VH-VL binders against Imidazole glycerol phosphate synthase subunit HisH (hisH). Designs and how they scored, part 2

Target 1, 225 residues: Imidazole glycerol phosphate synthase subunit HisH (hisH), of Colwellia psychrerythraea (q47xb5)
Amino acid sequence: MTSAKNVIVDTGCANLSSVKFAVERLGFEVTITDDITIIQQAEKVIFPGVGSAKHAMKNIKAKNLEAALQGLTQPVLGFCLGMQLMTESSTEGKKSSTEGNNDDNTSHIVPCLNLIPTNVEPLKAQGNRLPHMGWNTLTQVSNHPIFKGISEGDYFYFVHSFAAPISEYTIASCEYGSTFSAAIAKDNFIGCQFHPERSSALGSKIIQNFLELDSTELNQELVNL

## First folded at step 9 (VH-VL; from h27y with heavy chain W53D G106E)

Design B19
Fold by OpenDDE, look of step 10:
Structure B19 (fold): chain C 225 residues (1-225), chain A 122 residues (1-122), chain B 107 residues (1-107)
Amino acid sequence: as target 1 above (225 residues)
Amino acid sequence: EVQLVESGGGLVQPGRSLRLSCAASGFTFDDYAMHWVRQAPGKGLEWVSTISDNSGYIGYADSVKGRFTISRDNAKKSLYLQMNSLRAEDTALYYCAKGPYDWVFESYFDYWGQGTTVTVSS
Amino acid sequence: EIVLTQSPATLSLSPGERATLSCRASQSVYSYLAWYQQKPGQAPRLLIYDASNRATGIPARFSGSGSGTDFTLTISSLEPEDFAVYYCQQYDNWPYTFGQGTRLEIK
């Protein structure tokens, strides 16, 4: 198979059709694949995900993608769980306020890809209902290239119960009971907690900015949150 | 092979309670969201309830809110539905269904049990 | 809630013919749409997920297409075992909802 310019990684834990459609709507070609060689040769890599880090990491390992993903040098953009998987670890399984009777507070730490040295923790919702679902605004936005044309106060679509805290790797923030990282970045790896593919025109703008990125832009000194 | 086996159905009078169970096998039970879907006689399908451990989500259809309670025991690989204050309109075949992930979102139903019948009648 | 409307209500065809079933959503559900087959006395079976992906073990004659509000299930050449009721289901937003079903019967 010939090399693809843009690739969506198939981990088996994402609606790949929605992501593919979002990319193609912008006029870009994209290939969905779990083929290591094709992923490695791609100019851009999109790394989407939903569900648990535990399940996703199992699939990644079963597909022998772990080392390949860790060794990528081209720009990579993670969506939602994809972002979380880029971190060192994710603490999962914690229950929150719901309409049902489920008091099981069992949690576990899932080792992730360790591409960005931060950790994902249960979202401190301060009494707000979990998961955080729906439209919310970015409270701070850095000058990172993926946020070209994006401003503080802009709305994006969130679905998550876990979050990366504010750190030197935060390039955008959001408020939901507490402040958390709406996006993080280190080197060629970028992650968004929100779903660009579900975030209307602004989400599409994020995707477009990423697909049009010059790799040299990622080496620039950025003002982090 | 994925298997879901429902039990606990029966004939009850209005206002009474019933507890349904679903025994799961053939997959890692705690890695997936679980659901109840019902079908009234000769009618279509209606989502009833969802539980997801990882997301912490528990959801109910408006028609059963305040009356039904979904729960699970991962050690026993079992899903439950406590049904209180039953009404005639709750009469249906109740299916246990598996989601593709342990997540609140993108929960289509990739596997179904054969169902257990609940009849509410005076 | 998101309302799914299936058409036609009943479709009468013969083995070997092409079947086209429609599902329309009251608002966009992106590609968060599934199709199920239900035979008499049986539980529903997943056919298509994410609008166009065949579930495990589903024959190639079944295909799904569409995005947003309009979706189609196509059976390229009907087999005798394909005559059943078909449901679409959206999982974009809670509550999850089903279409009212299309009955595919033998002519």
Scores: ipSAE 0.565, ipTM 0.842, lowest interface PAE 1.7, mean pLDDT 92
Fold by OpenDDE, fold request of step 15:
Structure B19 (fold): chain C 225 residues (1-225), chain A 122 residues (1-122), chain B 107 residues (1-107)
Amino acid sequence: as target 1 above (225 residues)
Amino acid sequence: EVQLVESGGGLVQPGRSLRLSCAASGFTFDDYAMHWVRQAPGKGLEWVSTISDNSGYIGYADSVKGRFTISRDNAKKSLYLQMNSLRAEDTALYYCAKGPYDWVFESYFDYWGQGTTVTVSS
Amino acid sequence: EIVLTQSPATLSLSPGERATLSCRASQSVYSYLAWYQQKPGQAPRLLIYDASNRATGIPARFSGSGSGTDFTLTISSLEPEDFAVYYCQQYDNWPYTFGQGTRLEIK
């Protein structure tokens, strides 16, 4: 059995290559895997995701990763959908039809991993176009270790139509029609709504900060906003 | 088995309208973004339109924006492309394509139909 | 829009040979790049997604590599059925765009 210091979880719903390259450009080694044992033994776990929560959770369950992810004690960093999956649930929207007057919008609640006691809801864009797509600034940044060298007003890349609201678990915020959690954290679990792998030097800094984290730093007081 | 079957193509004069349909089967239709991609005779591939329910995204190529409308009926597992004000340059084989997710971002085309031919000529 | 330039336009090889196809983007697309195969009279077929992942059912002789602006599709040992047109496609930014294609023909 082999072990890996850094692992990217393969849920089947993520561009793993982009994440891998982002990590390797910083000089770190990383292994992509859906092997539970390797994930559990890793020093750091990156948890990326793209698409719908429903699809991702289905894949996670099919790969029997749910309990393993929930039991991880090492630092875990979720990207975009990965962050959302760390919450209790995600409310997603569906259209039954877009033809004529038969437009019907339905929503459903997708149970997620329940690692961070918050929920994901449709982003209150207040007339702005959805999805929130492109560069936007962090409006507040906590003293969480992953944000070392990151400041309010710094730009990151977002692609999402759903968001976690501001809560006690928010460690960074962003504004798009409404204020939402750009990042959340609880214990060893950290999530970023933005895409660090697409956020230039600052995104790389987030990744680097995470990979260089001392686990003891996650137990510090007052890391949340 | 994933299947996409396009229909509605034909010969029309410039300025006329056509409505293309794509019947999907073999997968949960409403869990995926759907796309139209076209190929002019002897030419390469051109993205035309995308619809994603979960993300709320609807997109069009600049060449068809304002003239084409993408829609879907999830109950019927069908994708549509209403094409108005057709031009000669719209002549192409139109493919219905499936995305890997119900999301606007990171959508390649993992499955394609065989296409339906649209010919715009006076 | 992001322009994808494929090279060479035409590649003439024999069965059993190694084929190397290039796709260059006008700007970085990270790993948001796919490769398709299209045979005459057929719809495109997905070969590679996310720059380096083989799609389901794609033989191991097909491989993708690269990131940023430079990408490569490699066919380690050509089979007769591999002679076709190959397209790269980026899905980093809208509009999604395709390369102009590389025609792989039998020598």
Scores: ipSAE 0.636, ipTM 0.871, lowest interface PAE 1.2, mean pLDDT 93
Fold by ESMFold2, look of step 12:
Structure B19 (fold): chain C 225 residues (1-225), chain A 122 residues (1-122), chain B 107 residues (1-107)
Amino acid sequence: as target 1 above (225 residues)
Amino acid sequence: EVQLVESGGGLVQPGRSLRLSCAASGFTFDDYAMHWVRQAPGKGLEWVSTISDNSGYIGYADSVKGRFTISRDNAKKSLYLQMNSLRAEDTALYYCAKGPYDWVFESYFDYWGQGTTVTVSS
Amino acid sequence: EIVLTQSPATLSLSPGERATLSCRASQSVYSYLAWYQQKPGQAPRLLIYDASNRATGIPARFSGSGSGTDFTLTISSLEPEDFAVYYCQQYDNWPYTFGQGTRLEIK
């Protein structure tokens, strides 16, 4: 009769340990698992990820997690690549040697979980060095509940070369040569491009706000930028 | 069966350059981060450099920054280390190592080659 | 830079004895710690990753424990092939660093 109130989805990515410790030092119990039943029964789901969308989607499919993740109705928070996997697609794919070379228009596109209707594209760094790596500020912050106690100008840690553009799903923005979505949300799916687990006290506040979400707070109308 | 075979080591004078190669087989090379680790004679292990699956993320130890360049050719399943401005303290056995992920952060080294010896002496 | 300090520097034991090797980090590395074995003239071999998980093909007599700053590698009932140098490695942050090694020798 063991159930897990909070889960971290085990997608086989590298940053699972630091995400788990970040949750636990806030006083919450959390379980890392790829068991579909445990994930579906959890009250809160953290969806971490680092590395390429191509490799992460391959792992998700190998673990038979794709449909289960797409069907989640409880709050889900994605970290870094986890946010990117919530989108429709990422352009970090490469041309395949598969038959039918006529797929060049889509051969560099990696289909993702298609939970938030936006896409991921190379960050337009405008002469700045890629990857975008280090501390940077949020330039606009919405009223989304995960941002309680978070303001424009607050610093978070970023490590990425791809980003989602500004859209109606953007709940926070950041500038690094160009403006991109620092966070996106639709319904129960919330994603941050930055690494809350590596962003000190303010990163911990994001995680705490997420874990403390009341069902009534999630039912509020989300406000984009 | 994962195999990593280093080559390109040798004796070289300080200030000169050398290029190491590592031929990989037995796994999908394109899916994993790769690393260089060195061991001076009679000494412990020292991380040198790291490169992600698509070369998008690269890291170096402070002792080699600006002098060494890691690269990979996924079509040839090969990892490289270009070593410029070599110093006596670069003398070591250089290992090619595989990471368990496509990601260069939070990475240990699950498979190692046998190493290639670099000796820098005047 | 995260410094890993291994103790003891040298451990002299006989086959059949239990070995306990320590690795201490200068700051928390969470569970991002690996252990390697290196026999003379050979490349290192991964024993333990994520502090406590045995790598593929590693005998059950090897176990790892700890988190944060204090980590232990334990070898129950030493076998002749276990006499080697052991290194810990943190992978919480760049630069990745290794401990200076513990030499486990036969006595």
Scores: ipSAE 0.470, ipTM 0.789, lowest interface PAE 2.5, mean pLDDT 89
Fold by OpenDDE, look of step 12:
Structure B19 (fold): chain C 225 residues (1-225), chain A 122 residues (1-122), chain B 107 residues (1-107)
Amino acid sequence: as target 1 above (225 residues)
Amino acid sequence: EVQLVESGGGLVQPGRSLRLSCAASGFTFDDYAMHWVRQAPGKGLEWVSTISDNSGYIGYADSVKGRFTISRDNAKKSLYLQMNSLRAEDTALYYCAKGPYDWVFESYFDYWGQGTTVTVSS
Amino acid sequence: EIVLTQSPATLSLSPGERATLSCRASQSVYSYLAWYQQKPGQAPRLLIYDASNRATGIPARFSGSGSGTDFTLTISSLEPEDFAVYYCQQYDNWPYTFGQGTRLEIK
C-alpha cells in the first residue's frame, strides 16, 4: 500500500475538491481517501465537512472511520463541520414551517467523535440572521502555531448555525450575537469553524501553517484565550 | 427509489395566487434541503427557492422575493410553494428538487421531479 | 449574482466522437459547480457535482474538470442518448445560478 504525506478524509459530506484545490495551490501534495490505512499513515490529516452532524456521523460509521479517526496521533485539522464532529456532541435542530397546524420543531443531540471535550450548540445569534454566513473577524487569537501570521481583526469566511462555546480549548474566538469558538484545539486535534479554503490568503496561511506544523510544537504549552 | 411528484400547477390570471406541492418518497425527507427550480417555456433553468431545516436557511430569488413562500411538512414528506401576486414572467415549469444534504451551501440538485406547469395569462 | 457562461451554444457531433463543453463563471466559485443533462420533455439529471465528481449511475464517459472560474464537461465517446441540453450550475453563493445551456445535437 502507498503512503501519503497529506490526506483529506473523504467522509462523503464535504466538497473535497475545494479543499484539495486549496492545498495544491500552496504547492503541497494531498490525497483524498477513505482508506483507513492511508489515513493512519499520513503525516497530516485534513478533516473537512458540511451538512448535518447526524448525516456525517452516519457516513463516518458506515465507512468504519470512527475508531481510526479517534486513534490518530498525527496533526488533524477539521474544517467547519469537521471541527464540530471533533467535539463530544452536536445539538441540531429540525425546523418545520408553520404551514398549517403542524409544527415539528425538534432538537437532537448527535454524538460526535469526542476528540475535544466540548459540545456544539445552536448559535445564539441574538436577533441576527441564521445561519452565520460570510466574512467575520476573529476577536481573539491565541499563539497556537496554526495562527502564525494571523491577528485579531483578520477576516475569515463562516457558514454555520451551530457553534462551540468559549472553553479552555478555544484558540480563537468570533462574535455573532454572542461569542463563540472560531477555533478549538486539544493535543493533535485542531478545528476551525470558519472555512480556510474559502478565506483567501489568510485562510491559505492557516492551511500552510498546519501542513508545515512540527508535531512537537503541539506538545508545547500554549497560551489559551 | 427517490421520487418527487409536483402538483398544483394551472392557468391563472395576473395578481392571483397558486400553491404548489411536492410529494417526496424514497428517502428520509427531513434530512435534506429542498428546492424549487423553474424553467420558462423554451428557456433555461432558474433557481426559485430553498429551505433547509438544520441550517435554518430559507432563500428566494430576487424575482420572487416577497411574493413566494417556501415551506415543508416533514410528517407528510411534502414541500410547498405559495405563490402570490403572480406575474406573466412567472409562467414556467416548476420543479421540485432534492439537495444532497440538509445544509445551506453545497446544495446542488441531485434529484428532480417531473415538474408542474404554471401559466399566468390575462 | 454570479454569471455562468456556457460555450458553445450549440455543439454538433456524431456518435463516437469526443464532446467538450465549457462553463465560465464571472467570479470564482471554487469547486461548487454541477453539470446537468436535460433531454426533451424530461427533467434535468445530475451528471457531475463538486466540479469533478460523477453522480451515482452516471456512465464513466462523463467527466468534469476545473476550478475557480473555468470548468469543462467532457464526454469521451458520445452515445446516441447523450444528445441533449447541458447546464452548469454554481452553488457557491446565493442566488444559485445556471448557465444558459449548451445544446449537443447530432450531426
Scores: ipSAE 0.625, ipTM 0.863, lowest interface PAE 1.5, mean pLDDT 92

## First folded at step 12 (VH-VL; from B19 with heavy chain G59D)

Design c59d
Fold by ESMFold2, look of step 12:
Structure c59d (fold): chain C 225 residues (1-225), chain A 122 residues (1-122), chain B 107 residues (1-107)
Amino acid sequence: as target 1 above (225 residues)
Amino acid sequence: EVQLVESGGGLVQPGRSLRLSCAASGFTFDDYAMHWVRQAPGKGLEWVSTISDNSGYIDYADSVKGRFTISRDNAKKSLYLQMNSLRAEDTALYYCAKGPYDWVFESYFDYWGQGTTVTVSS
Amino acid sequence: EIVLTQSPATLSLSPGERATLSCRASQSVYSYLAWYQQKPGQAPRLLIYDASNRATGIPARFSGSGSGTDFTLTISSLEPEDFAVYYCQQYDNWPYTFGQGTRLEIK
């Protein structure tokens, strides 16, 4: 068994190869793994995800990763669904149906990793088509270190129908019918709703800024919208 | 073993309707996105429509939007395609296809049915 | 819409030879590229996903490579069952699109 400096958590999701390619294109080595010891010993942890919170949390539990992820103290960056899994819960999950019941009328709530005290809810698109798919701008950008060289009005690629609302944990915002968190952070946990691996040079800048972080930057910098 | 069995194809006149079905077995149907892909006679493959595990995400090719409706019944492990206002260019072999995840974007098709033939002719 | 152009349209080879099939995308699809084999009268079968990963049960003689816009499917030593039509498919962006196919023929 060998230690790895940078790790992508193997959650069984679709975009692992593309995230690995994006990191390698920047000149960093990275290991895809679901080995708890390797994840815990890494200096940087990338937590990718696409798809539903229900399926992702099922896979995380089947791999016995839940407690290990919750206990990480090094910098962690979640992409897309990975950000959503850092929250307390998501409403995008599936509930089983029972004939004749009101099951279809209830909220579909999936407990997530509970790392950042906010929730994921259906995006209020206000007549715009869902999913929110394509390039869109950041409307407010905090001084968080991952945004070095990133400004309001910069374009990133989005594909989602669920979002975290604006909260004290919001470090960047975006508008699509309503305003939602384009990125959130608490302590060592950082998540972005957009797809850095698909966002060209600016997406690469986010990944690079994350991989170049040290813990001093996260503990000392004022992060506000 | 994953199996996908399409049915409901046939010969119809332009402007009429057909409903295709796909019976799924050998996997947990309600954990995966499902798709329809078609192949016109002697031609290549064309993606038609996609539906997520809980039907929360649905999308269509421009050529069929407003005319075709994808749906699923997870209790019956069945995928459907309601095809209205059929045109000659809809003539094709229609495949039911399984995605590898519940994710409807970034989807390739890891298992395919044998297809059901739809012929639209005056 | 992302257009996939496959070349050659037809490739005539003998068993034991190496086949090289190309797929070019009109814009970067990163590694979101799959390859399928289709034999006459049969549904397509997934060979390669994410540009280079073999699907379950696919023999090691099949390999995929490339990223961005240029992709290659290689069959290192052709067997008689490998003569078929091959399609590439991108899944980077909607709509999902397929190449027009390469027919791999014996002789």
Scores: ipSAE 0.222, ipTM 0.675, lowest interface PAE 4.5, mean pLDDT 87
Fold by ESMFold2, fold request of step 15:
Structure c59d (fold): chain C 225 residues (1-225), chain A 122 residues (1-122), chain B 107 residues (1-107)
Amino acid sequence: as target 1 above (225 residues)
Amino acid sequence: EVQLVESGGGLVQPGRSLRLSCAASGFTFDDYAMHWVRQAPGKGLEWVSTISDNSGYIDYADSVKGRFTISRDNAKKSLYLQMNSLRAEDTALYYCAKGPYDWVFESYFDYWGQGTTVTVSS
Amino acid sequence: EIVLTQSPATLSLSPGERATLSCRASQSVYSYLAWYQQKPGQAPRLLIYDASNRATGIPARFSGSGSGTDFTLTISSLEPEDFAVYYCQQYDNWPYTFGQGTRLEIK
């Protein structure tokens, strides 16, 4: 098939199968692809990702996807690393707020897709263990359409050592030693730090809200951010 | 062609230490998570430890926590397992295994070495 | 921890027959299930990943199916080289765990 309504971008990451299964359980058809034409013609684009920003950006460039992703105008939802890749940059290897006796504490800056004007930095865990792994609550939730039926205090699954700080692009927040962006958005680009595909019924609600999104709802909500 | 070559196994007494090495070639070592998996004689497979591409995420099986240390040297394209306070139940063939991603979670093992034997006995 | 139970423990068949091997997980692992073949004196070889995708160089007679908790490896027509031990592995969460193996032997 040369055309698909819903697409998962194949960046070669680990969580593609769980994202596909989560979409299919909701009754939607979805295609995993790295074909630029199919991605650009889709109505909805899911941008998954796990692992390092360095490897993901290298792979995106090797597949010649960078310009195509930057040029998307339809709704795009990023999961975990996918959200982080939408930012301007990530600082992999920087020491977080934990006690350091690890010689891996090396500072690196990785340019990302530059779609949302914020940056990803080590999570300030304030003595808590890294990675931030497990179920945690949203501490503030905006009226963005993906959050229909989602409230402050609802649980989502997190696994990450890096995060975006609170900014004007934050549409949900979470606390783990410090407050960070659980989700960010700008124009058609939406990203969640948590894993909707592993967050049970509420994670499925996020995916469903995204797949049912129409452009009128998105434009109306952005005026109110 | 992906190739993983383990070394450093041998016969040791309980309580002693060994350091295993795995030399990698045929792929960009820096871009992948790496793992140790072991197989006791006549037994099945047991995951031992995992390390991410930049060593930022590491974990161990409960049976080896506090005794074993996984590490890697990306410049030398090498994976290591420091095994301290060895016990008889650590006797096994130790495999170096490559994950398909730089990510330590959701990982299967697409390439395996032939293993190096560790025997712990009096 | 996620326990994988393989059945049968031993499967005795002749070349040309169809083999069906089962792996059941103690909780959903979604599609994070791989199958390996191990011949005596050799390292395991990846056959199937993500429940149903054949690894590079694996013959078309091998196929995987299932999701959630119940998974199947099928060999459509056994060749002499297919008699080995088969392991399933889940990678949904740490610790990664393997099934106890199914020995596929010549009848």
Scores: ipSAE 0.170, ipTM 0.663, lowest interface PAE 4.9, mean pLDDT 88
Fold by OpenDDE, look of step 12:
Structure c59d (fold): chain C 225 residues (1-225), chain A 122 residues (1-122), chain B 107 residues (1-107)
Amino acid sequence: as target 1 above (225 residues)
Amino acid sequence: EVQLVESGGGLVQPGRSLRLSCAASGFTFDDYAMHWVRQAPGKGLEWVSTISDNSGYIDYADSVKGRFTISRDNAKKSLYLQMNSLRAEDTALYYCAKGPYDWVFESYFDYWGQGTTVTVSS
Amino acid sequence: EIVLTQSPATLSLSPGERATLSCRASQSVYSYLAWYQQKPGQAPRLLIYDASNRATGIPARFSGSGSGTDFTLTISSLEPEDFAVYYCQQYDNWPYTFGQGTRLEIK
């Protein structure tokens, strides 16, 4: 089998072309694959996601990727839903029945990959329109290596209705009615709630920082927010 | 097999109301976002409305905002479009369309019904 | 809203020939672009999503390419059943919008 230095995981729930393009325009080679062996042998793994956690996890399991992803030791970067899937669980939106006699407004908790010990919950928007969509600033930024050249007040592109709260794993924060984790990290797993591939030069810088990251740097004690 | 069957179309006068229905089968209805898209006679496609339970997102095209209401009954696997204050420019074939996820952002329409015809004329 | 412009308006070709259809966006839509086929009297059918991914059941002769503002649908060798109207659609930003369509007719 062929080896790839950089891999984008094909979960079936992501715009892989957008991510690939963002990586390639920086001059890096990257392979899109759902092949477990290729993913395991990659130096860097990008884990993108769009859609619902329920569908994404279903696809991940159907592709037999769950255990493989959980066992990865190289740096992994999750995008948007990809970040959320790294957590213990995601509480998704309520089921609505607006016409019938049945009013099922129940939330659903979706077990995720449990790579980072936090949970994703509905974003407390405090009257702001959901989803949180568009450009917003990071309010706090840690000294994590992926944020090299990134500062508080820098803009990134968000599209989400759910978020991870502030925790010991938060390495960047954002405000939208409430404070939430714009990025989280534990060990070799890193997640961004925003879309680096849609965040212009600064988003590209995040991707570049990740792809150039020395894995030994992740083992160092970092100052959290 | 995914199936979407629209109904409720007809001929109405301007200012009147009409309610469209879409019966879904062949998939878990409540796990997917649903949409209405219309096509005027001999014209292209125009997005009308969208509903997602996961995100709670409901939206309308500016041309129908304030007049149309999208809703769904998951128990009946049905999508609805209440159309009030109908105008001549609302004349079109109305399609029920399925999204690939219960998330409408950065998502497309993967399956379409055959449509139901709405004609608004004095 | 994002405007999609398709070209040509009409494309006349024979079976076996290669067809190239263009879709241009008024602003970047990254790869959030789909292609649909609509035959007379039928509903649209999804062909390509995310600019370059074939939908389930779509023949290999159909391919999509492009990113940002310029996209292309290619049919490598036309079959009789491929003569139809083709629409591009962006789903980068609401409202989602369609191109005006390209009619692929038999020469």
Scores: ipSAE 0.793, ipTM 0.914, lowest interface PAE 0.8, mean pLDDT 93
Fold by ESMFold2, fold request of step 15:
Structure c59d (fold): chain C 225 residues (1-225), chain A 122 residues (1-122), chain B 107 residues (1-107)
Amino acid sequence: as target 1 above (225 residues)
Amino acid sequence: EVQLVESGGGLVQPGRSLRLSCAASGFTFDDYAMHWVRQAPGKGLEWVSTISDNSGYIDYADSVKGRFTISRDNAKKSLYLQMNSLRAEDTALYYCAKGPYDWVFESYFDYWGQGTTVTVSS
Amino acid sequence: EIVLTQSPATLSLSPGERATLSCRASQSVYSYLAWYQQKPGQAPRLLIYDASNRATGIPARFSGSGSGTDFTLTISSLEPEDFAVYYCQQYDNWPYTFGQGTRLEIK
């Protein structure tokens, strides 16, 4: 049996090189690819992303990757926009009407991969500057295996104006005017709102923990919840 | 062929306003982040402002925050820079620049216009 | 803000020689570094992105290397059209910043 062990999904986004560099610095081999067969045969899948959900979903559909990504059963870790694409939808293009413009929620909603039953909505920053950009702490951290050696109060790098609300799928939280999901997970799909590839040693720890997972650890988590 | 054509520069008194425009062609404008970069006479390059493909992420150099406003009109394939309360130190050649992705972070500038000159003096 | 310091300020060489231009960042920018060429009266032209990747249409004589704080642009054999000002740019964080430039002159 032979397979590419670790894969970064090439959705055409930025940060592919930085994610690959971060993995290689840890001593792991990784392949950037949009080949469905190679992705499906990999032991670990990293799903990166930055930018808009609209553009990312457009690229995913143009590459015929949507169904393949939805069908993955091995561990998948999403970075930033990659996490957001795992949700049901994003309202990142929505603007509040102030001049009587007609807005329709359906018209500004971007359907995503629908892997984790939650949604992405504007971050309630309560007077703080948007985007939320810079180093911030995790306020709650679950016992999920990717958080081995990670504690409340540890710093990670964030850059986003949209977030998933706290839900039953939240495995870590952060506060920036309001509390939001710093990470979410369901079954084999794991997503972080922060950027592990830009979060120095602790970000590297997240990537290492993910790459060292086996399916037993994720199955144990599901049964224990 | 990617083309970026700036306009709207000129001679203006301190404290006044100008609006720069950049007409884009040869690529799908609404798939890319756009930027303004300036170069004072005989000086190097200074990043001014950045806007994402859907205008959801915007930032400015500290020297222009609160005075300059970047915007875009994707239907018209156009980028704008509204420059208010102009100062002598804003005198520069202003370039419209295209990012390689739809997002404003980790962005270099793969295509540049030829620039439009702004001179602020009395 | 991340300061990029380029050296030397001026480099005088003859066609056919190897040019080595340096860019040092005040803090790690990882591999988020680009190089641009600007000829008199022209807009900058992207040469290298992500420290070492050659942009579309850039001749093979141009190469980039380095990571973290120390970066190098190398022109393996200078052509007459290569004399220009060269700028490095970091895109690790806002504000995006440029080095002050290296003037490459043909002797």
Scores: ipSAE 0.140, ipTM 0.662, lowest interface PAE 5.0, mean pLDDT 88

